# VHH binders against o26223, part 110

Target 1, 191 residues: o26223
Amino acid sequence: MKLLWTSQHIKVTVHIDGKVSKMDVLEAIKTRRSIRKYQDREVPEELIDKILDAAMCGPSAVDERPWHFIVVRNREMLEKIPEVHPYGAMVKDAPVAIIVCCDSSLEKIPGFWVQDCSIASQNILLAAHSLGLGAVWTGVYPLEDRVEGIRRLFSIPEHVIPFSVIPLGYPAENPGTRDLFDPDRIHLEKW
Short names: E, the ipSAE of ESMFold2; O, the ipSAE of OpenDDE; V2, 0.75 times the mean of E and O plus 0.25 times the DockQ between their complexes.

## First folded at step 9 (VHH)

Design k19 (framework vhh_8pnl_2; at its last look DockQ between E and O 0.45; V2 from the best seeds 0.00; counts 0 for: pae O 3.5 > 2)
Fold by OpenDDE, look of step 9:
Structure k19 (fold): chain B 191 residues (1-191), chain A 120 residues (1-120)
Amino acid sequence: as target 1 above (191 residues)
Amino acid sequence: QGQLVESGGGLVQPGGSLRLSCADAGFTFSNYDMAWYRQAPGKERELVARITDSGSTDYADFVKGRFTISRDNAKSTLYLQMNSLKPEDTAMYYCAKAPFESYIDYFDYWGQGTRVTVSA
């Protein structure tokens, strides 16, 4: 019975068996979804290292690379994050989270650090997905209450700005993929 | 964007049940994550339940298994079955289309709401 997989539901067979499926970049981008449910399974340190390596490979303004990363595995700390980050409710269920921060002292041109940290955050998501993990970007900056909450919780210095919290884990959901292509957003030569 | 129209609200006694409906006149209902929000008088609007386009569900902590969010894509309708209602559940309930792959929870598109009153 040839399951005619109609084109729309690319079942990303997340090979659970630890085999790092080599996913090409376009596939990773197109099939990535926010994952908010995780298995009760630890993420190997080797995978986190690969993800962080990817996070640091993106461009930055004048190569300022202002990003820092806090890797959180402590269960107590993970459970506290939702108290200061309402959108981060799923963090308590993740085996690990990465907090992306900006060291403002490394900023060379004002304001571009947001783009730099965004690039790093997106690379984390893509890398995670390519490695068979699920992740979600939970925004911290520019919401002051969240910024200060995360700062306080993790004793982050004043010159360092928490930007995003990204929980990671093996997926316990399969949201499928969506087509977000909109030709109306493409302009040729001029608006 | 199609108009969201909520219905099913009303007065109910504690322990009672209601089923809310949200009809979407839009053609792209099946592609969107949907959610129910509520707003009690003097309080901020809060998420009650969320359902993805694929049917994955998430609930606020206060729901505690009492509510069930579901969707019928063929009818372009979102539902919230509410059981074991409490006075604290009294609020205006809103249907919303949740944003795609948002890194922040925000309101995208809202109906006019349906009022739920739980009172003895």
Scores: ipSAE 0.026, ipTM 0.503, lowest interface PAE 3.5, mean pLDDT 87
Fold by ESMFold2, look of step 9:
Structure k19 (fold): chain B 191 residues (1-191), chain A 120 residues (1-120)
Amino acid sequence: as target 1 above (191 residues)
Amino acid sequence: QGQLVESGGGLVQPGGSLRLSCADAGFTFSNYDMAWYRQAPGKERELVARITDSGSTDYADFVKGRFTISRDNAKSTLYLQMNSLKPEDTAMYYCAKAPFESYIDYFDYWGQGTRVTVSA
């Protein structure tokens, strides 16, 4: 595993956690679960960098890439999130959270930013899982009270829309996997 | 969707025990995370315990090992064994199910509740 530091303009090669972690993409998709309990263990900055790199790899409408990310590690800020996001109680127990936002001034085609930010959010979940972390997508948009609360708490400007809050950390639970394949959802040639 | 029916509440003295049950006639029980919540008069509902579809459990801090959540998927039944009951445990107790893998992080399928009263 290789980390490139553009802020320092030096290439650095680092193996994460002393082991090379590799997961097949289909395995990652099938085994990823929402994780809401985390170890009291910091998540290295390099893992957050890799997760955000993955978040930005998704397609977007007309390549508009409207996403911005707020990385929250400050304990007091994490503890305030449930005050404005009442069903995000587990966020206060996470070592770090990522807030996925849309900058509406970057939209090239109106209204597709929701799909764009959804793609980025799902990539965060998969990348975290592949790195041995657990994460959960807690919905903000389109719930106006949550949007307003998160915008206020993190001083997010009016033209930027908070989309999701994703707490993450080393998992302290294992909910297992489920077989969700449903052939009745598959339609050949027509409905 | 679904119909949850709680039972097993009642009046007990401090230090006593109750076993709450929640039955589901509406759909496959094993595909859902399940939880017990409680609500005292004038207070918000609060989580007591949850159990995932795979059997992992989580308890509120105030439980302190006194309660045990369990499920019997063959009988489509959720249980809460409550031991060492205290007057502050007096509340309506609700079972709930939540869609797994929901990016909306709350339980939104509720039963009608069963009353637990612990007399001082």
Scores: ipSAE 0.317, ipTM 0.617, lowest interface PAE 2.1, mean pLDDT 84
ESMFold2 (binder alone), look of step 9: mean pLDDT 78; pTM 0.793

Design k2 (framework vhh_8pnl_2; at its last look DockQ between E and O 0.40; V2 from the best seeds 0.00; counts 0 for: pae E 2.1 > 2, grease 26.1 > 24.2, SAP .685 > .668)
Fold by ESMFold2, look of step 9:
Structure k2 (fold): chain B 191 residues (1-191), chain A 120 residues (1-120)
Amino acid sequence: as target 1 above (191 residues)
Amino acid sequence: QGQLVESGGGLVQPGGSLRLSCADAGFTFSRYDMAWYRQAPGKERELVARITTGGSTDYADFVKGRFTISRDNAKSTLYLQMNSLKPEDTAMYYCAKAPFESYIDYFDYWGQGTRVTVSA
């Protein structure tokens, strides 16, 4: 047997508590909840790397991949986010947050970047959940006061659009199960 | 578009019990996570208990062990069983949607509330 080794191959496997994560994808989708309370526990950089790798795996319009991510761990900065983003009050208690942004210079078809960044944001939530973390998507775009507030706070250039702020950490709450399936939303062949 | 209607409040002695009810004939109750909130005079509204569409419950620390939230989706009714009441529980109690999974701010429907007074 011949072995092929690179630094990228080393990052393929994540050990959590000595075990590789194997959560079923349907289980992850069904059990993910918005988590707004976090343990006072650091999130390893390795897990953030895995989450961002997953975020970048989503499809995008004409493969434009317009996303950029700001990783925020600085306590002073995390504590300032609620001043410009009222729905982000829990961010001050999170060990880390990810800001999902669109670089409009990468946009190939106007306006589809919203779908692109939404896909990346949801992938962040699912990947975090699969790694034993909790997260919540707090909306920024299209609310102009929140967009400008976040842009100013993080020195984001005018051609870059902050889309969402996603605090995450080891969960300190369990919102419980849901029963949301609604057959009335399903239409066969036509409306 | 309907209004949530709370009932079952009243005057009670310390250590007593009350059962609050919340009904809505105006929209599909069973498809929403629900919560009870309370507000004492001069204080902000605070979460008391919440229950998901799947029946999972969670309680504020100050009421753990004394209150029980439940729902009957067939009757479109939310309940709060309040036992071992204390003067500190005196407040207006409100039924509301609990938008756990909203990624934007969500204005919820609030009823007029039902008053609970524990005599002191």
Scores: ipSAE 0.385, ipTM 0.679, lowest interface PAE 2.1, mean pLDDT 85
Fold by OpenDDE, look of step 9:
Structure k2 (fold): chain B 191 residues (1-191), chain A 120 residues (1-120)
Amino acid sequence: as target 1 above (191 residues)
Amino acid sequence: QGQLVESGGGLVQPGGSLRLSCADAGFTFSRYDMAWYRQAPGKERELVARITTGGSTDYADFVKGRFTISRDNAKSTLYLQMNSLKPEDTAMYYCAKAPFESYIDYFDYWGQGTRVTVSA
């Protein structure tokens, strides 16, 4: 009885034994999901370092690299984030969060910092996933209340703009995969 | 984007049950995470339950095991089985293609809703 392993259940075998299974980039992109539930398990510093390294590897306008990262592990601070960021309710349950910020003084061309920080944020998500972690992008900018809330909470200088909050942890949910390929969104040569 | 059509609402006594349905006329139902929301008079719209494409479910705290969200991809239909209904559950119920991969908690796509009234 040949168990026809139907292709849909990409068992992300999270090898528990610390061996970071190498995930190829396409697999990471296609299988990544927002994870909002986390295990009661600490994330090793080595993994955070790898994620932050990835975050800094993306392109930016004129290579301005305006991004800064606040790594938050303090439980009290994690629990306060939802008070100023309603979409960040899951942050209180995460062992760590990364706040992506822009130093406006590093911006060379106005307005592109949003793209720069977006690229950094997405790289964080992909890197986390490839390392067997779950993460979710919770938008801060351009919502003024959230921007100011996060600024105040973390004493962020006025010239630095909080952009996103990304909680990270070992996944405690499996949302599955989705297929969003839409050929109608592809235009050849012209619209 | 196919129109979502909710049904199954009605008047029920406390402790009663209802089964809500949401039909998607589109062909892409299976590709989306889905959710039920409700809005009571004078209150903000709130999440009731969500179900991912992978079948994972999540419920609001007030559900307390009383409701079950499910989906039939073959029928392009979302369900909400509601048991042990309470007067506090009185609301307009909406289904949505839930933006669980959104980096912002914004919703702009709703059906017409189905009204649930729980009253003695």
Scores: ipSAE 0.324, ipTM 0.665, lowest interface PAE 0.8, mean pLDDT 88
ESMFold2 (binder alone), look of step 9: mean pLDDT 78; pTM 0.798

Design k20 (framework vhh_8pnl_2; at its last look DockQ between E and O 0.54; V2 from the best seeds 0.00; counts 0 for: pae E 2.3 > 2)
Fold by OpenDDE, look of step 9:
Structure k20 (fold): chain B 191 residues (1-191), chain A 120 residues (1-120)
Amino acid sequence: as target 1 above (191 residues)
Amino acid sequence: QGQLVESGGGLVQPGGSLRLSCADAGFTFSNYDMAWYRQAPGKERELVARITTGGTTDYADFVKGRFTISRDNAKSTLYLQMNSLKPEDTAMYYCAKAPFESYIDYFDYWGQGTRVTVSA
């Protein structure tokens, strides 16, 4: 059993067989940070599968599940993403990225796909963190230049909308933790 | 909303040093990632340095080891030690909450800024 330290000093136990101990969901939510620096270490396919499984477990409007995922490991493609996505500079340094997309033909109610893909994206981040990986949500939609750039780069059909690019890897930074609880944002019974 | 107040700017000769300060006046400073930005005349605002709540630092390429960002959570103050200043460093310097948990690369500036002028 090997102990790994996350950027938040969270102990992640990795078994010899590649199994990773799961953290509590509240712990995952509270301790998750955007990670933009990654180790020169490959992410096992098994972990990506778990992350994608989590990505597909969220709710969606009328259970439409319009999401698609492009898993990118090709070094050349990862290095090209920053050319069309300025906020994706860190993608070139990641061993893998997931592009979350919406198939608009699967929408049952127009417009809710943004929420659906957001839920999927957040689940990716939480799952990654719980598995000892670092990730960051880099927004693509609704910025037209980025949407079209990613579309072109990955030959995404017109009816499919790229939503987010999420690079993943083992963390190589320590962003620390935040406590942003604000009681002033809580209203009881009425505003 | 808390107010950030920058100070420490001034006129300095090339090769000189300045230490900028940013004081918090109303939010829990220790819970926020912080950054320094600058805006030169006729140019867009650009990131100079950032520091996370955990103390991780990052610098713009033009800094090249000349500047050091630090924070004192007990004093709710952010610092930028600027050494080996160059004329091209002339700008208004702003302190801001760094949106490191933003999925968008757009950000707000919170301070009024402090002016740094590097001239012979």
Scores: ipSAE 0.336, ipTM 0.668, lowest interface PAE 0.8, mean pLDDT 88
Fold by ESMFold2, look of step 9:
Structure k20 (fold): chain B 191 residues (1-191), chain A 120 residues (1-120)
Amino acid sequence: as target 1 above (191 residues)
Amino acid sequence: QGQLVESGGGLVQPGGSLRLSCADAGFTFSNYDMAWYRQAPGKERELVARITTGGTTDYADFVKGRFTISRDNAKSTLYLQMNSLKPEDTAMYYCAKAPFESYIDYFDYWGQGTRVTVSA
């Protein structure tokens, strides 16, 4: 058997409202916005599965993959999140939220789990956008009151650190595009 | 400095109107989502209205179509047209940069505020 490889451009094909999406990755990154208003419409489990698959595709320090995810659909629980996370008011209006957590027992190199969970969190946002959903990252760590509140609310053990709460749903708003490219942040060869 | 300066507050009768303005010095105004907040005596600051860079607006439920947020990017100015004012609208009104893409909802850019008093 001969090994044959070719250089190819990889595209992701997904079904969104009966249409095949061909959105370029750079376009997806540039057009993603934080979405805080959602339609009264269920998000299929299959889309959540795809989003979490994408979340786990990110790199991590020494491939430690310290992330765990809590999928929250229960209305009563979603409505309680703002009580311990006061600036996450939109979470009560979302059909579903994903809580990104670090299991510190999986850390191989201390202190890099924040980067690891940040990568997973951003991948959730991009994957949701590519599937026709809107999402927003609401920060939990390192704000101690938020960490304790979310841990208590979801019975998260002491060695597991809630990092972010990401409500998502079909968007009910369109914030528009922002042009934030700043050439002054780019340094060639040296500072 | 990038300071925000509110104006247009005052004393008004119930049912009256005011137009608040917020001037933005030293920023590229068109690159920022903006908001109006208010703080009534004994209350926390609360969102009144938001407007994105693209002009999409969002209003608190208590507005009930009485207020209109708008922006003039050429003048680097944010507006709040307040109609059908009620005594419960009495508050200090602040404009702010509304960091819609912030994953921490901390606000570090506020104006000094302009007082609105609605009194019979």
Scores: ipSAE 0.320, ipTM 0.653, lowest interface PAE 2.3, mean pLDDT 85
ESMFold2 (binder alone), look of step 9: mean pLDDT 79; pTM 0.798

Design k21 (framework vhh_8pnl_2; at its last look DockQ between E and O 0.01; V2 from the best seeds 0.00; counts 0 for: pae O 3.8 > 2, unsure alone 63.9 < 65, placed apart)
Fold by ESMFold2, look of step 9:
Structure k21 (fold): chain B 191 residues (1-191), chain A 120 residues (1-120)
Amino acid sequence: as target 1 above (191 residues)
Amino acid sequence: QGQLVESGGGLVQPGGSLRLSCADAGFTFSNYDMAWYRQAPGKERELVARITTGGRTDYADFVKGRFTISRDNAKSTLYLQMNSLKPEDTAMYYCAKAPFESYIDYFDYWGQGTRVTVSA
């Protein structure tokens, strides 16, 4: 009985969190845009926690879950990222950034960590969007200069690989929606 | 590297019309949002019109009702139909594309520009 109440209570508590229960997943996927301009508004820690929870829900090769995340809010550190990531200038203007990393000591099947970290990165973008935030994925791996620069800047160990830097905040731009469906990309039964 | 080539500018009387074109020689045109910008002497470059990959358009307030942006993905060409031209429309006109959903880098690609002169 107690276990049943705990299960019902946990389920009810999760679904009563008002910011999470409203957006349809297909709507989130279709309406998410890369956002590179942010309001001067802090992102609550609660929202970052929800985003990272979502990031860790993705599948991974043989359930290896090789991902680690660095949450960067320090203004001075955010302002240094463009020094090692030249096309990441918008990161300095974001209230927070998430660095997605692979811990190679957790890798069980060689080479699949890229897919694993890509799944986590996309989940961050979708979760941020569903919570009313805007984000953009800025690539680090496999660009050697960026990998080395970010590793140096954040004191990341040699067995940990920085994969992406994702600035996020409340959006200060609206790029609109896109119609990208292309039936010619769909092949039935064979190429 | 990719190159955008604007054409169709020229000298026109007030109230006249011009059609600007922008050809894309080097990238998959249909994957990019496209825009027209202009820059008058001594002024900053400003957005004139934007069109998404799906055809949604947005216009600056000063040109609404007079200009129409369009694209032909099969020809990899962006257009700006400019009607009811005013001397204040005199500027260099640039097309731009942005790999807006690129996760590697973000920057605008600019053409060389085409000059539009509307004589008072």
Scores: ipSAE 0.155, ipTM 0.598, lowest interface PAE 3.5, mean pLDDT 84
Fold by OpenDDE, look of step 9:
Structure k21 (fold): chain B 191 residues (1-191), chain A 120 residues (1-120)
Amino acid sequence: as target 1 above (191 residues)
Amino acid sequence: QGQLVESGGGLVQPGGSLRLSCADAGFTFSNYDMAWYRQAPGKERELVARITTGGRTDYADFVKGRFTISRDNAKSTLYLQMNSLKPEDTAMYYCAKAPFESYIDYFDYWGQGTRVTVSA
């Protein structure tokens, strides 16, 4: 029985006219936490669109925008992610996950795609938070086993590098806020 | 490193027209905002027109509707239709990637330029 993995090309129609989040950007940044527990509640497509829009708004090296996004809602696939991603246990409990990838063919300057995809990933987290969702960045790259695992699982071509898996959902936990400011990490004029 | 190659410059009379082209041989053209710049002798290089990946255009004040920037992503080519040319438009015209959303200062992707001379 050839399991025809119908790669459902989810055409993410980015609806441009979405309501701007009322959360201040600084508030979003400061209050964002990794959320690993989710409600049994679906995330509307509109919110995913907004999040992806935000993900694509970040800067990139020479504006190369190497990022691609796989939106995963299929329960079976979500449940398989932990098999190849040891830190991805929470993914099985999320209603949706975004896999951030780099198309290496779009890279202009070698190596900066990591920064680009990081920026995109962070924007996903911030946008999610601002929209009342919880998310967590589960790193894939540069761990080869995870990279290959995700690649195989989602039939990602060789020139495309999976970078992160970000489960999202309505939060079922509240880790609270934390102060991460450390003046010892600030050096004035010199180290 | 993708090379931008400008063409279409020449000598024209005041009121004349030129169409400049910029071919991008190196990179995914469609992923970049593109711009035309010009530099007249003894003057600083200045922005003439910009076009985003989405097709949004912006023009310098001196253009005043005389120039039109466009792009063909399939051909990886940027265009500048210049109408109603004036002597003051005489300059070397450069095509450039306009990475406004770059955290890397990348100003090195200029073509060799194409010379536009407007003279009676």
Scores: ipSAE 0.028, ipTM 0.393, lowest interface PAE 3.8, mean pLDDT 87
ESMFold2 (binder alone), look of step 9: mean pLDDT 78; pTM 0.803

Design k22 (framework vhh_8pnl_2; at its last look DockQ between E and O 0.01; V2 from the best seeds 0.00; counts 0 for: pae E 2.2 > 2, placed apart)
Fold by ESMFold2, look of step 9:
Structure k22 (fold): chain B 191 residues (1-191), chain A 120 residues (1-120)
Amino acid sequence: as target 1 above (191 residues)
Amino acid sequence: QGQLVESGGGLVQPGGSLRLSCADAGFTFSNYDMAWYRQAPGKERELVARITTGGNTDYADFVKGRFTISRDNAKSTLYLQMNSLKPEDTAMYYCAKAPFESYIDYFDYWGQGTRVTVSA
């Protein structure tokens, strides 16, 4: 006897005790919210690896890929971030934060690294959401006091620019979805 | 952007109740998270309560279950029901857009406020 397979079918002799839910990409984009309250629960390193893999999949100007990432789990360091980064007050309550940086020595053409690091930052948010985590992008660049403060706190060299601090964890809030579509922002053929 | 108009303040005895309202005279209410703030004389403006587009709420610790934020998207109106009022609640109360999705410190659009005075 030959076993017939389709993409919809599970082998008779194999049981799937649990199944990881897959989120459609458009659903992920539409349902992602900024999360600032987190459970007292560790985030496994495997999930951080997947998030950073996704961060590095974004396009960049001439494929320059200027990004670097600092993963912060140390409680003392997380608690110091609000001292130099006022918008990052929730970071002290997060189990982990990712600092997105630009290494300017990797910049191949001037003026695009902000877009490059923005793409990486948004991918972090989407990947975290797809894995059941909540995250929020807290802006560092271009606020020079915050750039200098974060650089000093994490011993970031002068040619490396901290761009964003992204705390993340299992969410302890659900802000709900928003209807953001605005057809007045769409221009066909001309402005 | 739009003009927010607060109302419902007044003079009340300790233990009394007031309902504040905030009307959206000029922008799409249902697409924004909203908040109430207050400012007592000599103090910084502080968050009282906020409510997302999905109806999730968050309250300052000093509220301690005495206040309830709500919204009526059809009327573009935000409410704050204040019960068990204390003299410490005496302040000017403001409604504002609460930009939960901003990656930088929020830029608030404020109305003129409505005064709440709690005194014997």
Scores: ipSAE 0.320, ipTM 0.689, lowest interface PAE 2.2, mean pLDDT 85
Fold by OpenDDE, look of step 9:
Structure k22 (fold): chain B 191 residues (1-191), chain A 120 residues (1-120)
Amino acid sequence: as target 1 above (191 residues)
Amino acid sequence: QGQLVESGGGLVQPGGSLRLSCADAGFTFSNYDMAWYRQAPGKERELVARITTGGNTDYADFVKGRFTISRDNAKSTLYLQMNSLKPEDTAMYYCAKAPFESYIDYFDYWGQGTRVTVSA
């Protein structure tokens, strides 16, 4: 069955009445794109709260929930992030960024914190998208220079590991949708 | 932190029955998968039975229909009805909680246990 992915134009219907139309989960997943260009528009705190709430709703290893979040709105700080994060060039143009961190002291089973923070990060992206925002996951961990750079910049204690930087804003680009389905990656019953 | 308190263990003859209870204090009992484990002297702790929040049950192979795990969410209590007990069932029996929203199938909270001895 050739799923003809018709290029449905993601009509982000910004309803005039400020009510962000609720996007279903599958739609959010399928239509989400990395957004690296943002409008000169502030993101309301309410939206950030919703995004962070979503970030904390994912599962974790043994429910360790090791994640912490730094919300960065300070323009000077946002502008400094690219200095220590080469892939984070777009951060300077975002009205806000979330830095996802792991408190290693909360880790119950070693190593799973990466998965935990990944789940949190992905939920941030999906939530942002569902709320009409654009975001991009800029990896910090496991690149040591980036980890240390972000650590120093934000005075993050040694037991806390910066994992990702996620700039957020109203999107100023529309990359379109992609069909990423690959049947060659699916194995039935055995490899 | 919540506490799991097991009870109902004791001495029983082969073929006899016991009903173990595990009372949960301090947690939202209904939110957790629960399990019974046992540990015989000199042996490793092993899973006896599991029950999900939805009431689905799973049993170790050695149970062979002899035991029934159940839960009463209103009472925050887990049960293990053990019938047709055998000497090989002699062990310390532990109540366990699974973590909430874990992608690892793991039980991380244990009671103090209740001793079951099956002997003629």
Scores: ipSAE 0.125, ipTM 0.560, lowest interface PAE 2.0, mean pLDDT 88
ESMFold2 (binder alone), look of step 9: mean pLDDT 78; pTM 0.791

